VH-VL binders against NAD kinase (nadK). Designs and how they scored, part 213

Target 1, 268 residues: NAD kinase (nadK), of Syntrophomonas wolfei subsp. wolfei (q0aze0)
Amino acid sequence: MKIILVNNRFKENTEKKAQEIAGQLSALNVEVIIDNGLDEPYAGTVDFIMVLGGDGTMLRAARRYGQRAIPVLGVNMGTVGFLSNIEINELAEYLPLILREEYSLEARMMLEVAVFQQQSLLTRVFCLNELLLRSNSPRMLSFALEISGQKLEPYRGDGLIVSTTTGSTAYSLSAGGPIADPQLDAFIVTPVASHIINKRPLVVSPEREISLHLLEEREAIIGIDGQIKMDFGAENRVLIKRAPHPLLMVNLKAKPFFTSIDRSLQRQ
Key: E = the ipSAE of ESMFold2; O = the ipSAE of OpenDDE; V2 = 0.75 times the mean of E and O plus 0.25 times the DockQ between their complexes.

## First folded at step 15 (VH-VL)

Design HH23 (from EE17 with heavy chain G57A; framework fv_oberotatug; at its last look DockQ between E and O 0.88; V2 from the best seeds 0.79)
Fold by OpenDDE, look of step 15:
Structure HH23 (fold): chain C 268 residues (1-268), chain A 123 residues (1-123), chain B 107 residues (1-107)
Amino acid sequence: as target 1 above (268 residues)
Amino acid sequence: EVQLVESGGGLVKPGGSLRLSCAASGFTFSNAWMSWVRQAPGKGLEWVGRIKSKMDAGTTNYAAPVQGRFTISRDDSKNTLYLQMNSLKTEDTAVYYCTTVPKYGKFLAFDIWGQGTLVTVSS
Amino acid sequence: DVQMTQSPSSLSASVGDRVTITCRASQSISRYLSWYQQRPGKAPNLLIYKASNLESGVPSRFSGSGSGTDFTLTISTLQPEDFATYYCQQSYERPWTFGQGTKVEIK
């Protein structure tokens, strides 16, 4: 068995723990690769990914490895979030299930985000939470939203979020989006400070495609999972689709999403 | 009420085949991991095999004595678990139990059992 | 394969007695150990999972303890309905294996 341990190099405790766990796994004849985000994603084949840290680390791991259909386990290290399944102190106890592949998986839809300049592809990214289009100035943006060829009325506001259901409890929520069942596949299109005060979020079928572009020469940015940022202008287009592969999240223990959501949200 | 009901047991000659069924009710069958456990007359319990839920790829694993001869499958639309038994041997004679395997929290214990169905392999 | 050895194979006890059954694994299985009760002519019932967790609906007179290789099922006060065969089972690794059983009989 080969496992990637994903941690955050900027968090010393996760680095140390990764080394410790690597040693333990090595003692069990498990090959371990540590990914602290410094280098490019490991290109070799692996059987399992453990993410040590919080939701941010999971998001990074998902972007780096999610398209590879590898089981990903979130191991919380003292943070509050929605993407970790077990606590670090539980890892030793659940390790046998991991090593024996006696764990359940939960498929979480990811976004495929393609950013174009004219007809040229600038970048393609898979992400777990959301794509954000946002003004890079105090002024509102005017932008066009198209869903499966259906052109909506132009949006005016600070921006727009296209989120997965997983991401519904992230920035989309702060922007007034609905909380979605993580087991549901859907896009959530949430306006950010819309000119139309009661502009409603859209819940969109994962079978549809979402296209965004600016209607004016303004400076904007694209944000991915709150971690990737790129400039976005009038010459750019963004196309959002369901990723061809979901993130396979490992569920070692049950987490009642809805019964604990209020508590979880209050802790954030 | 949560219930598992096995059927299909009976008398079969060595080398023969038999298909057992397990009808599930009272819970979301499609989400459940299932196992077969057998018990020879007057003997202890023996795990036969396990099948995961479809969402967990429906992976099957078998005990060595039945590997290659037995096949576990499921029809979620019918809430039914199956055990196809081929090349039956006299040592396969047993009561066969259908069981659930909790996905979370119980470390793969068998928490729900059917009443069992008797399979007798004899010439 | 992990071998599970129960002790004793059988025991005689009276109502009200404290009964202790042990299960030993051939290798460490952490807490991946369950206990089952099987009454004559009936299917097994889960009593204890994860070595010491009482299954829902199981009387509190049943308790499990242990980790690693040595495990114990205890019935604090034996009741008439407790006369049965008890099995331990490891789920640490496949194949999942059972102990040979312990028959608790009326003295």
Scores: ipSAE 0.832, ipTM 0.916, lowest interface PAE 0.7, mean pLDDT 94
Fold by ESMFold2, look of step 15:
Formats: structure tokens, sequence, C-alpha cells
Structure HH23 (fold): chain C 268 residues (1-268), chain A 123 residues (1-123), chain B 107 residues (1-107)
């Protein structure tokens, strides 16, 4: 059996803990690949991904590995968020379930984001929470939103968030979007400081294609999961679709989403 | 009130087939992992096999003595678990129980049991 | 396969006695051990999961302990309804296996 162990080398002494866990797994003849963010994602076949850290580390793991249909377990090392399942001090006790594949999986929709300059593809990235289009100056944006070829009236404001239901508790929530049940597949489209007073958040079928482009020259950026940032101008457009594969999250313990919302939000 | 009720047991000759049913009520069957456990007369308990929920890929696993002869299936629209038993042997004579296997918190203990149905395989 | 061995295979006891049943695994199973009670002519019932956690609705006179290879079920004050056969079961590794049972009989 081969496991990727994802950590964040800058946080919570996770690098030392990752080495400790890797040693213990190696003693059980489990091959371990450590991904601390420095190297390219491991390209070979693996059976399982273990994320040591909080929601931010999980977001990076999802972007790197989420399209490979590999089970991913979030292991909390401090602050409880929405994406961890067990605590680090429980890992040894739950390890038999992991090694014997005696766990449940929960599929979490991801976004596929393709950014173009005119007709040329610049980049394609996958994300778990959201794409943010926002102004990179004090000036507001004028931009077009199309949903499956249907052109909405222009948007004016600071920007727009296109979120998964998993991302509904992240930036989308701060911008006035609804909290969504992560068992649903949907886009949540949330305006950021809209100047157009009837631009409400939209909940959109995951089968739709969402397109954005600027209507005037302005300094803008595209943000991905709050962790990747790209300049975005009038020569660009972005196409957003449901990613081909969901993130397969491992559940070893029940996580009652609705009864834990306030506690989880306070800790982020 | 949570219940599991087995049916379909009876007398068969070696080499024959039977299909057992387990009717579930009082819980969300489609989310549950289910198992069969058997007990030969006057003997102890023996795990037969497990099926995960369809959301968990419907994965089945079997004990070695029944592998290739028994098939566990489920019909979530009828809240029913099935055990198809083919090529029956006298050693398969037992009371067959259906059980639940909790996904969380109980380390795969068998927490809910039916009352069993007797299968007798005799020449 | 993990073999589970119970001791004793049977015992006789009186109402009010403290009863102790042991279960030994052929390899470490951590705390992946459950205990079941089977009254004559009835289906088994879960008593204890995770070696020591009492199932809902089970009387507090039942307790479990142990980790690794050695486990104990204790009935602190035997009651008339406790005359039954008791099974341990490991869920650490498939095939999930039971002990041979311990029959508790009235003296």
Amino acid sequence: as target 1 above (268 residues)
Amino acid sequence: EVQLVESGGGLVKPGGSLRLSCAASGFTFSNAWMSWVRQAPGKGLEWVGRIKSKMDAGTTNYAAPVQGRFTISRDDSKNTLYLQMNSLKTEDTAVYYCTTVPKYGKFLAFDIWGQGTLVTVSS
Amino acid sequence: DVQMTQSPSSLSASVGDRVTITCRASQSISRYLSWYQQRPGKAPNLLIYKASNLESGVPSRFSGSGSGTDFTLTISTLQPEDFATYYCQQSYERPWTFGQGTKVEIK
C-alpha cells in the first residue's frame, strides 16, 4: 500500500509530525510519499492521501490530487474546520480502518477553472472552495456572466464568487451567500459588493457552464481557493465547470454538519 | 422501532440454492452497511459477508468458505438485503442472521440483529 | 486470520456473583473488540463495542476492558436474565471472527 502524506511545512510543527507518521507507516511496510508543497505533485499510483493540517492544507491537496479519485482523509492538528475528520491523537487508533479500507467516502464537487487570453488557454486549475473574480484597485468592475450561453445583465461591483457547496462556508458566506449542505452539488454565484441592487446570489445546477469576462479595462484578479492568484484583464475570460471527478473525502467519524456550523466557523 | 426480519430459510438438498431476504425498518437502510452472520446448530457465530451502502460503492466481502457460492445484494427501494446461496453444502446448515455494521463510532461491531432464519442442507 | 479464544468455555454461577470472561486474540487487535450476549433460542445482542464502551440500553453491571490481545467482560452482579452464552468478536481485520463462546449457567 502507498500513501501520500500532505503537510504544510510552515505550520504547527506538521513537518516533524509528518516524518514521525511516515516512519511508523514504513515500519508496517506502507510506502509513504511526503508532499510538503516544495516538490511537484507525486505522479505515480497511490491508494490513499492523508492531509495533516487544517482546511488550507486540504485545499492544496484537493487541487493537486482531487482529480485522481484517491480517498483523502483530513487529520486535524489544532483548529477544527469543515474538512478534517479525525484528530491527530486519534490516528493510531483509526489506522486499522484506513489500512483495511473500512471507511465511508463522501464525494465533494470540485470546480474546473480554465482561463483564456483571447482564444488561447493560459491555465487550467481545479479547486474545492471557490473562484473569486475581484477588482485589484479602488475602482469597481464591469463584467459579464454567462450561464450555459445565457447572458445575464452586466455586473458592476467589486467582483464575483463562484463556489461549490463545500465553499459555501468560506468567502461566499462572507459576501452574503447561503450556507449550503455539502451533500448537494451546485454552483453558488455570489456577488461581491454589487452596485446593481438586484444581483442576488444564485444557486445553479452543476451541469451548467459559467463564463466570466470584463466589459471594460480594469485591474482584476482571479483567486482560487484563496491560495492561487492570477492577473485578469479585458483580454481574458474564464470558463468554470464541474470538475470531472469529485474529491473523495474519507469519513471515519460522523461529522454532523448542521449542529457544528457555528463552532467550525468560529475556528476559521 | 428498528427491526431486521429474515425470511427464505428452509430445507434443501446439497447442491441446491436458496435466497434469503432481510426486511429492514426504522432506519435509513440505503445509508447502512449490512452483514450476514450464521450459526450452525449448537455452534458459535461465523461471519458470512458484508455489503457497503451504494454510496460507498456497494463493495462486498465474503468469508472464504462461501466465496464464489454466496452473493450479497441489496434493493434500497424495498429496504431489503438479500443472500443468494448456491451450491449449498451440508456445512452451510445454520441459522442466518442479518446485521448492521455501523460506519462510525463502533469500530465495525454488529449492532442490530434480526432473529434469524434456519437453513438446513441435508441429503 | 485472527483467532479469538475465550476462557472459560463454560461456567456455573449464582445470582449475585461477579463473573469474568476473558478473550485472547492471536495478534494485537488494538481496541477492535466487541462482546455479544445470546440468550437461549434468541439472536445475539451487542453489549460492548471498542473493548469498553457500553451499548445503549445495556445494564451498567456489564463492563469491558482490555486492549491489544487480552480482553475481559465483567458482570458485576449476575442477574437471572444474564444466564446466556457470551461471544467476543474482533473487527480489526477481515475475516471478522468470533470467539467460541462462554456459556454462563445457573449453579
Scores: ipSAE 0.678, ipTM 0.865, lowest interface PAE 1.6, mean pLDDT 91
ESMFold2 (binder alone), look of step 15: mean pLDDT 94; pTM 0.957

Design HH3 (from HH2 with light chain S28G; framework fv_oberotatug; at its last look DockQ between E and O 0.81; V2 from the best seeds 0.00; counts 0 for: pae E 2.8 > 2)
Fold by ESMFold2, look of step 15:
Structure HH3 (fold): chain C 268 residues (1-268), chain A 123 residues (1-123), chain B 107 residues (1-107)
Amino acid sequence: as target 1 above (268 residues)
Amino acid sequence: EVQLVESGGGLVKPGGSLRLSCAASGFTFSNAWMSWVRQAPGKGLEWVGRIKSKMDGGTKNYAAPVQGRFTISRDDSKNTLYLQMNSLKTEDTAVYYCTTVPKYDKFLAFDIWGQGTLVTVSS
Amino acid sequence: DVQMTQSPSSLSASVGDRVTITCRASQGISRYLSWYQQRPGKAPNLLIYKASNLESGVPSRFSGSGSGTDFTLTISTLQPEDFATYYCQQSYERPWTFGQGTKVEIK
């Protein structure tokens, strides 16, 4: 069996733990590749991905490996996130289930994001939470949203979020979008500070194709999962579709999503 | 109320075939891993095989004595688990139980059991 | 294959007695052990999972302990309904295997 261990190179406790775990796995005749973010993603065949850290490290792993249909386990290193499943101190007890593939999988929809200049593809990225289009200046944006070729009335405001249901509890929530069950597949389209009073968040079929472009020359950016930023101007457009493959998240413990949301809402 | 109800047992000659059914209710069958466990008259329990949920790959695993002769299947639209038994032998005579496997939550224990259906293989 | 050996194979006891049944695995199985009760003519039912966790609805007189290779089921104060056969089962690796059973009879 071959496993990628993903950690955050800027957090030394995860680097030391990754080395310890790799040693333990090697002693069990498991091949281990460590991905700390310095090198290109491992291109060879892999059976399992173990993410050591929080939600940010999982988002990077999803972008790097999520389209390869490899099971991904989130292992929490201290602070429990939305995307972790087990704690680091439980890993040894759960290894028999991992090594014998006696685990459950949960599919999480991902976005495929293609950015164009004129007719030329500039880049294609995948994300787990959301794409953000926003102004890169004090001035608001004027932009067009198309859903499967259907042009909506122009938007004016600070920007727009197109998220997955997994991303519904991230930036989309802060911008006024609904909380969605991550078991559902859907786009959630959430305006950011719209000056047009009737622009409500939309929940859209995952089979739709979403297109965005600016209607005026403005400095804008496209943000991906809050971790990738690229300039976006009047010469650009972005096309958003459901990614060909979902992220396959491993379940080794019960995940009380709805009770966790209640606790979070009570604190606000 | 969670229930598993087996049916399809009976008397069969060696070399014959039978198909057992297990009707499930009171839980989300499509999410469940399901198993067959058998018990020869007056004997102990023996695991027969397990099928994972479709989402988890639908993987089927069998105990060595039934490999290649028995096939586990499921119909999630009917909440029904099946066991196709071919090339039956006298040592296959047993009560066959349908069970659930709560996956990782109980470390793959068998938590829900049907009442069983008797299969007798004799000439 | 992991072989599970129960001791004793049978025992006689009176209502109110403390009963102890042991189960030994042929290799380390961590806490991947469960206990089942089977009353005569009935299906088995789960008593204990993860070596020591009581299944919902099981009376507190039942307890389990152990890890690795040696496991114990204890009935602190035997009741009339506890006269049954008890099985341990490992789920550490396939094929998942049961002990041969321990029959608890009225003395």
Scores: ipSAE 0.468, ipTM 0.761, lowest interface PAE 2.8, mean pLDDT 90
Fold by OpenDDE, look of step 15:
Structure HH3 (fold): chain C 268 residues (1-268), chain A 123 residues (1-123), chain B 107 residues (1-107)
Amino acid sequence: as target 1 above (268 residues)
Amino acid sequence: EVQLVESGGGLVKPGGSLRLSCAASGFTFSNAWMSWVRQAPGKGLEWVGRIKSKMDGGTKNYAAPVQGRFTISRDDSKNTLYLQMNSLKTEDTAVYYCTTVPKYDKFLAFDIWGQGTLVTVSS
Amino acid sequence: DVQMTQSPSSLSASVGDRVTITCRASQGISRYLSWYQQRPGKAPNLLIYKASNLESGVPSRFSGSGSGTDFTLTISTLQPEDFATYYCQQSYERPWTFGQGTKVEIK
């Protein structure tokens, strides 16, 4: 068995823990690769990914490895979030289930985000939470939203979020989006400070495609999972689709999403 | 009410085949991991095999004594678990139980059991 | 395979007695140990999971303890309905294996 341990190099405690766990796994004849985000994602085949840290680390791991259909376990290290399944102090106890592949999976839809310069692809990214189009100035954006070829009325506002159901409890929520069942596949299109009062978020079928482009020469940015940022201008287009592969999140413990949502959100 | 009901047991000759069914009700069967456990007359319990949910890949695992002869399958549309038993041997004589295997929290304990169906392999 | 050895194979007790059954694994199995009760002519019922967790609906007179290789099922005050055969089961690794059983009989 080969396992990638994903941690955050900027968090010393996760570095240390990754080393410790690596040692333990090695002693069990498990090959371990530590990914602290410094280098490119490991290109070889692996059987399992453990993410040590919080939601941010999971998001990074998902972007790096999610398209490879590898089981990903979130191991919380004292942070508050929605994407970890077990606590670090529980890992030893659950390790036999992991090693024996006696774990359940939850498929979480990811976004495929393609950013174009005219007709040229600039970048393609898979992400777990959301794509954000946001003004990079105090001025509102004017942009076009198209869903499966249906052109909506031009939008004016600070921006727009296209999130997965997983991402519904992230920035989309702060922007007034609905909380979605993570077991549901859907896009959530949430306006950010629309000039139209009561502009409602859209819940969109994962079978559809979403495209965005600016209608004016404005300074804007594309944000992905709150971690990747790139400039976005009038010459750019973004196409959002359901990723061809979901993130396979490992469920070792039952997590009552809805019964704990209030508590979790309050803690953030 | 959560219930598992086995059927299909009976008398069969060595080398014969038999197909057991387990009808599930009272829970979301399609999400459940299922196992077969058997008990020879007057003997202890023996795990036969397990099948995961489709969502978890539907992976099947078997005990060595039945490997290659028995096949576990499921029809989620019918909430039914199956055990196809081929090349039956006298030592396969047992009451066969279908069970659920919680996929979290209980470390793979068998928490729900049917009442079992008797399979007798005899010449 | 992991062998599970229960002790004793049988015991006689009276209502009200404290009963202790032990289960030993041939190797360390952490807390991947469950206990089952099987009454005559009935299917087994889960009593304890994860070595010490009481299954829902199971009377509190049942308790489990242990970790690693040695485990114990305790019935604090034996009741008439407790006369049955008890099995331990490891789920640490496949094949999942049971102890040979302990028959608790009325004295």
Scores: ipSAE 0.886, ipTM 0.951, lowest interface PAE 0.6, mean pLDDT 94
ESMFold2 (binder alone), look of step 15: mean pLDDT 94; pTM 0.958

Design HH4 (from HH2 with heavy chain F107W; framework fv_oberotatug; at its last look DockQ between E and O 0.79; V2 from the best seeds 0.77)
Fold by OpenDDE, look of step 15:
Structure HH4 (fold): chain C 268 residues (1-268), chain A 123 residues (1-123), chain B 107 residues (1-107)
Amino acid sequence: as target 1 above (268 residues)
Amino acid sequence: EVQLVESGGGLVKPGGSLRLSCAASGFTFSNAWMSWVRQAPGKGLEWVGRIKSKMDGGTKNYAAPVQGRFTISRDDSKNTLYLQMNSLKTEDTAVYYCTTVPKYDKWLAFDIWGQGTLVTVSS
Amino acid sequence: DVQMTQSPSSLSASVGDRVTITCRASQSISRYLSWYQQRPGKAPNLLIYKASNLESGVPSRFSGSGSGTDFTLTISTLQPEDFATYYCQQSYERPWTFGQGTKVEIK
């Protein structure tokens, strides 16, 4: 068995723990690769990914490895979030299940985000939470939203979020988007400070495609999961689709989403 | 009400075949890991095999005594678990129970059982 | 395979008695141990999972303890309906294996 331990190099506690766990796994004849985000994602085949940290680390791991259909376990290191399944102090108890592949999986839809310069692809990214189009100035944006060829009326505002259901409890929520069942596949299109009062979020079928472009020359940015940032201008287009592969999240422990949602949200 | 109901048991000759069914109700069958456990008359319990949910890969595992002879399958559209038993032996005589295996929290305990169906292999 | 050995194979007790059944694994199974109750002519019922967790609906007079190789099922005050056969089961490693059972009989 080969396992990638994903941690955050900027958090010493996660790095130390990763080394410790790596040692333990090695003693069990498990090959371990530590990914602290410094290097490129490991290109070889692996059987399991263990994410040590919070939601941010999980998002990074998802972007790096989510398209590879590898089980991903979130191990919380004392943070509050929605994407970890077990606590670090529980790992020892669940390790036998992991090693023996006696775990359940939950498929979480990811976004495929393609950014173009005219007809040229600039970048393609898979992400777990959301794509954000946002003004990079105090002025609002004017941008076009198209859903499966259907052109909506131009949007005017600070920006727009296209989120997965997983991402519904992230920035989309702060922007007034609905809380979505993580077991549901859908796009959530949430306006960010629209000039149209009560501009409603859209829940869109995962079978549809979403495209965005600016209608005027303005300074804007594209944000991915709150971690990747790139400049976005009038010559750029964004195409958003359901990723061809979902993130396979490992469920070792029951985490009732709805019964704990209020508590979790209050803690954020 | 959560329920498992086995059927298909009966008398069969050695070398024969039999197919057991387990009808599930009261829960989301398609998400459940399922197992067969058998009990020879007057004897203890013996795990026969397990099938995961489709989402979890539908992986099948068997106990050594039945490996290669028994096949577990499921029809989620019918909420039914199956046990195809081929090349039956006298030692396969037992009450066969259909059981659920929790995916998490209970660490693979068998939390729901059917009433069982008797399979008798005799010449 | 992990061998599970229960002790005793049978015991006689009276209503109100404290009953203790032990289960030993041939190797460490952490807390991957469950206890079942089987009444005559009935299917087994889960009593305890993860060595010490009481299954929902199971009376509190039942308790489980132990880790590693040695486990114990305790009935604090035996009731008439508790006369049955009890089995331990390890889920640490496939094949999942049961103890041979402990029959609790009325004295």
Scores: ipSAE 0.809, ipTM 0.898, lowest interface PAE 0.7, mean pLDDT 93
Fold by ESMFold2, look of step 15:
Structure HH4 (fold): chain C 268 residues (1-268), chain A 123 residues (1-123), chain B 107 residues (1-107)
Amino acid sequence: as target 1 above (268 residues)
Amino acid sequence: EVQLVESGGGLVKPGGSLRLSCAASGFTFSNAWMSWVRQAPGKGLEWVGRIKSKMDGGTKNYAAPVQGRFTISRDDSKNTLYLQMNSLKTEDTAVYYCTTVPKYDKWLAFDIWGQGTLVTVSS
Amino acid sequence: DVQMTQSPSSLSASVGDRVTITCRASQSISRYLSWYQQRPGKAPNLLIYKASNLESGVPSRFSGSGSGTDFTLTISTLQPEDFATYYCQQSYERPWTFGQGTKVEIK
């Protein structure tokens, strides 16, 4: 059996703990690949991904590995977030379930984001929470939103968020979007500081395609999961659709989403 | 009120076939992992097999003595678990219990049991 | 396969007695052990999971302990309804296996 351990090299104790866990797994004849974010994603086949850290580390793991249909377990090393399932001090006792695949899986929709320069594909990335389009200057953006070829009235404001339901508790929430059940598949489209009073958040079928482009020359940024930034200008267009595969999150313990919302948000 | 009720037991000759049913009520059957456990007369308990929920992949696992002869299946629309038993042997004579396997927090203990149904394999 | 050995195979006791049943695994199973009670002519029911956690509705006179290879079930003050056969079961690895049983009989 082969496992990827994902950690954040710059967070206290995650590097040390990753080495300890790798040693324990190796003693059980498990091959371990450590992904601390600096190397290219491991390209070979693996059976399981273990994320040591918080929601941010899980977001990176999802972007790197989420399209490979590999079970991913979030192991909390601090404050409980939305994407961890067990605590680090419980891990040793749960190893028998992990190694024998005695766990439940929960699918979480991801976004496929394709950024174009004019007509040429510049990059394609996947994300778990959201794409943010925002101004990179004091001036507002003027931009177009199309949903499956249907053009909405132009937007004017600071930007727009296109999130998954998992991302509904992240930046989308701060911008006025609804909290969504992460078991639903949907896009949540949330304007950021819209100058146009009739621009409300939209909940959109996951089967739609969403397109964004600027209507005038402005400096803008596309943000992915709050962790990747790229310049976005009048020569660019972005297409967003449901990713081919969901993130397969491992559940070893029940996580009651609705009864924990307030505590989870306060502790983020 | 959680309840499991087995049926379909009886007398069958060696080499024969029999299908057991387990009717479930009082919980969301489609989310549950289910198992069969048997007990030969005067003997102890023996795990037969387990089926995961469809949403968890529907994976089936069997004990070695029944592998290839027994098939676990489920019909979520009828809240019913099945055990198809083929190529029966006298060693398969037992009371067969339907059980639940909680997928959280009990580390695969068998928490809910039916009353059992007797299968007798004899010439 | 993990073999589970119970001791004793049978015991006689009186109401009010303290009863201890042991279970040994052929390899370490951590705390992946559960205990079941089976009254004559009835289905088993779960008493203890994760070696020491009491199932809901089970009287507090039942307790479990142990980790690794050696486990115990204790009935602190035996009651008339406790005369039954008790089984341990490991869930550490498939096939999931039971001990051979311990019959607790009236003296």
Scores: ipSAE 0.708, ipTM 0.878, lowest interface PAE 1.5, mean pLDDT 91
ESMFold2 (binder alone), look of step 15: mean pLDDT 93; pTM 0.951

